# VHH binders against Type II restriction enzyme MwoI (mwoIR): the designs that were tried, part 4

Target 1, 363 residues: Type II restriction enzyme MwoI (mwoIR), of Methanothermobacter wolfeii (Methanobacterium wolfei) (o59646)
Amino acid sequence: MKNPKFTENQKEIEKEEFEFLQKLNFIIKESLELFNTNLKNSMKFINYITLPIIMASIESKSFNPFSEIIEKHIAFILNSKMNSLGYKFLPLGYSSDLTYENDNSIIHIDIKTANLENPSDFKDTVPLGINQSSYPGVLDCKIRGKNIKADCKKIKVYPNIPTTYNNKLTITNALLFIYPDYKEIIDEIREDYIAIRELISINLKDILTPIEGSLEEFLNYKPSNEKKRLEPILDNIVRGYFIHDKLRHEFSENVEKDLEEFEKKIIGIAKKLKEREIKPVAILSISIPNGELAPHYDDEIVSGKSWGSSFRYHYKKSGNSVFKGLDNKASRAVFLHINKEYLPVLKKYFDPITVYELTEKRL

## First folded at step 4 (VHH; framework vhh_7aqx_2)

Design s7 (from q4 with L102V L103V)
Fold by ESMFold2-Fast, scan of step 4:
Structure s7 (fold): chain B 363 residues (1-363), chain A 122 residues (1-122)
Amino acid sequence: as target 1 above (363 residues)
Amino acid sequence: QVQLQESGGGLVQAGGSLRLSCTTSGFTFSDYYFSWFRQAPGEEREFVGAISWSGGRTDYADSVKGRFTISRDNAKNTFYLQMNSLKTEDTAVYYCAADEYVVEYSGSYDYWGQGTQVTVSS
């Protein structure tokens, strides 16, 4: 296949992107049983990871609790697997959910969750911030209707991350988890969470003194003005509660009862989450092209998002199959998991459904 | 037991036409995605075209777009590849493939035919 615009450098970039896509897809697909074990059966995971995330989500509606839960699970799974492949986790300071580095590349993995009842969140596009990919974004023109957009120019927005840095290629992958509507679970635990927050703020503050700063950070956290991840802060709060168990025998009768109630509420929430089968409907892996490949993709690959600082990456054309690589052989988006029970619903939005198959020669 | 059987291959001159058929049994035909692949001597198996279970969507390799048409006949449990304006580089063994859920472009399907030879002379 020869395209007049397709340079040797661009061919090599795409080759590296698909090689990484195959590695990521293999890791996730091989780890599906681990996801089920951790989400369904792990009481410690639910208490120490899931509960703090749920608490933060109840406090702020701008959080997606399942996105943060999945991010934490994926971080746990991916860190060990990525390390064995020579990738090192890069800490906070990057806009991507998970960032890794090896000698040849900087990998950005963005975790997305979508509700099955909201198909606009999963059927054609994945939203990305301009700092999560090297691919140029586009802002919509001031005129919003489709019938009048033909008279408007789209404004190009160049990303804040480079296509390469110190000879390391920027690679971006999105992992999209589609779930049934779990709103009722959040509603069930809201009252228990409110009781826990009140107990901590009024009755347990003095007991949590060693982590007082973290507690204050949690109580004052607002997503719109804070860039730090909440998990370390919330984890420190929960850890502090359990670490200072030795102080319990010195507490008044009322404080002892408050600690017992707090622990009972936490365990109750964990059991409610475990009782519900929190399983994905489907998992998609989406490779976002490096910005060096932008001249070779349709303008339809990117559209403006209403909030201006992010764009929608169209991994599928309306009514058509997902976008392929420039050699027209491999798909940039594939299913890693499909729950057959939901197949009739998925067929309304995907025709065909492309699935990644584990083969010995793909690694 | 799932079975796929190709027919319609043979020798044809450049510029000519052939229609390949793939007859199927052992599953509910209307629920399946169907694809054609080909393999020339010394080459890897390559994707040629696909048709969705609804018949509403088709996909083709760039090298055959505008010349080849994939279609399906649910009443006959058969799907087809109409090949027009054949070129010598279309010479290959053609395979039909089927999957209940998926089109896999690298050729990892559960069900395959045995293949049928197409030879284009010039």
Scores: ipSAE 0.000, ipTM 0.170, lowest interface PAE 17.5, mean pLDDT 68

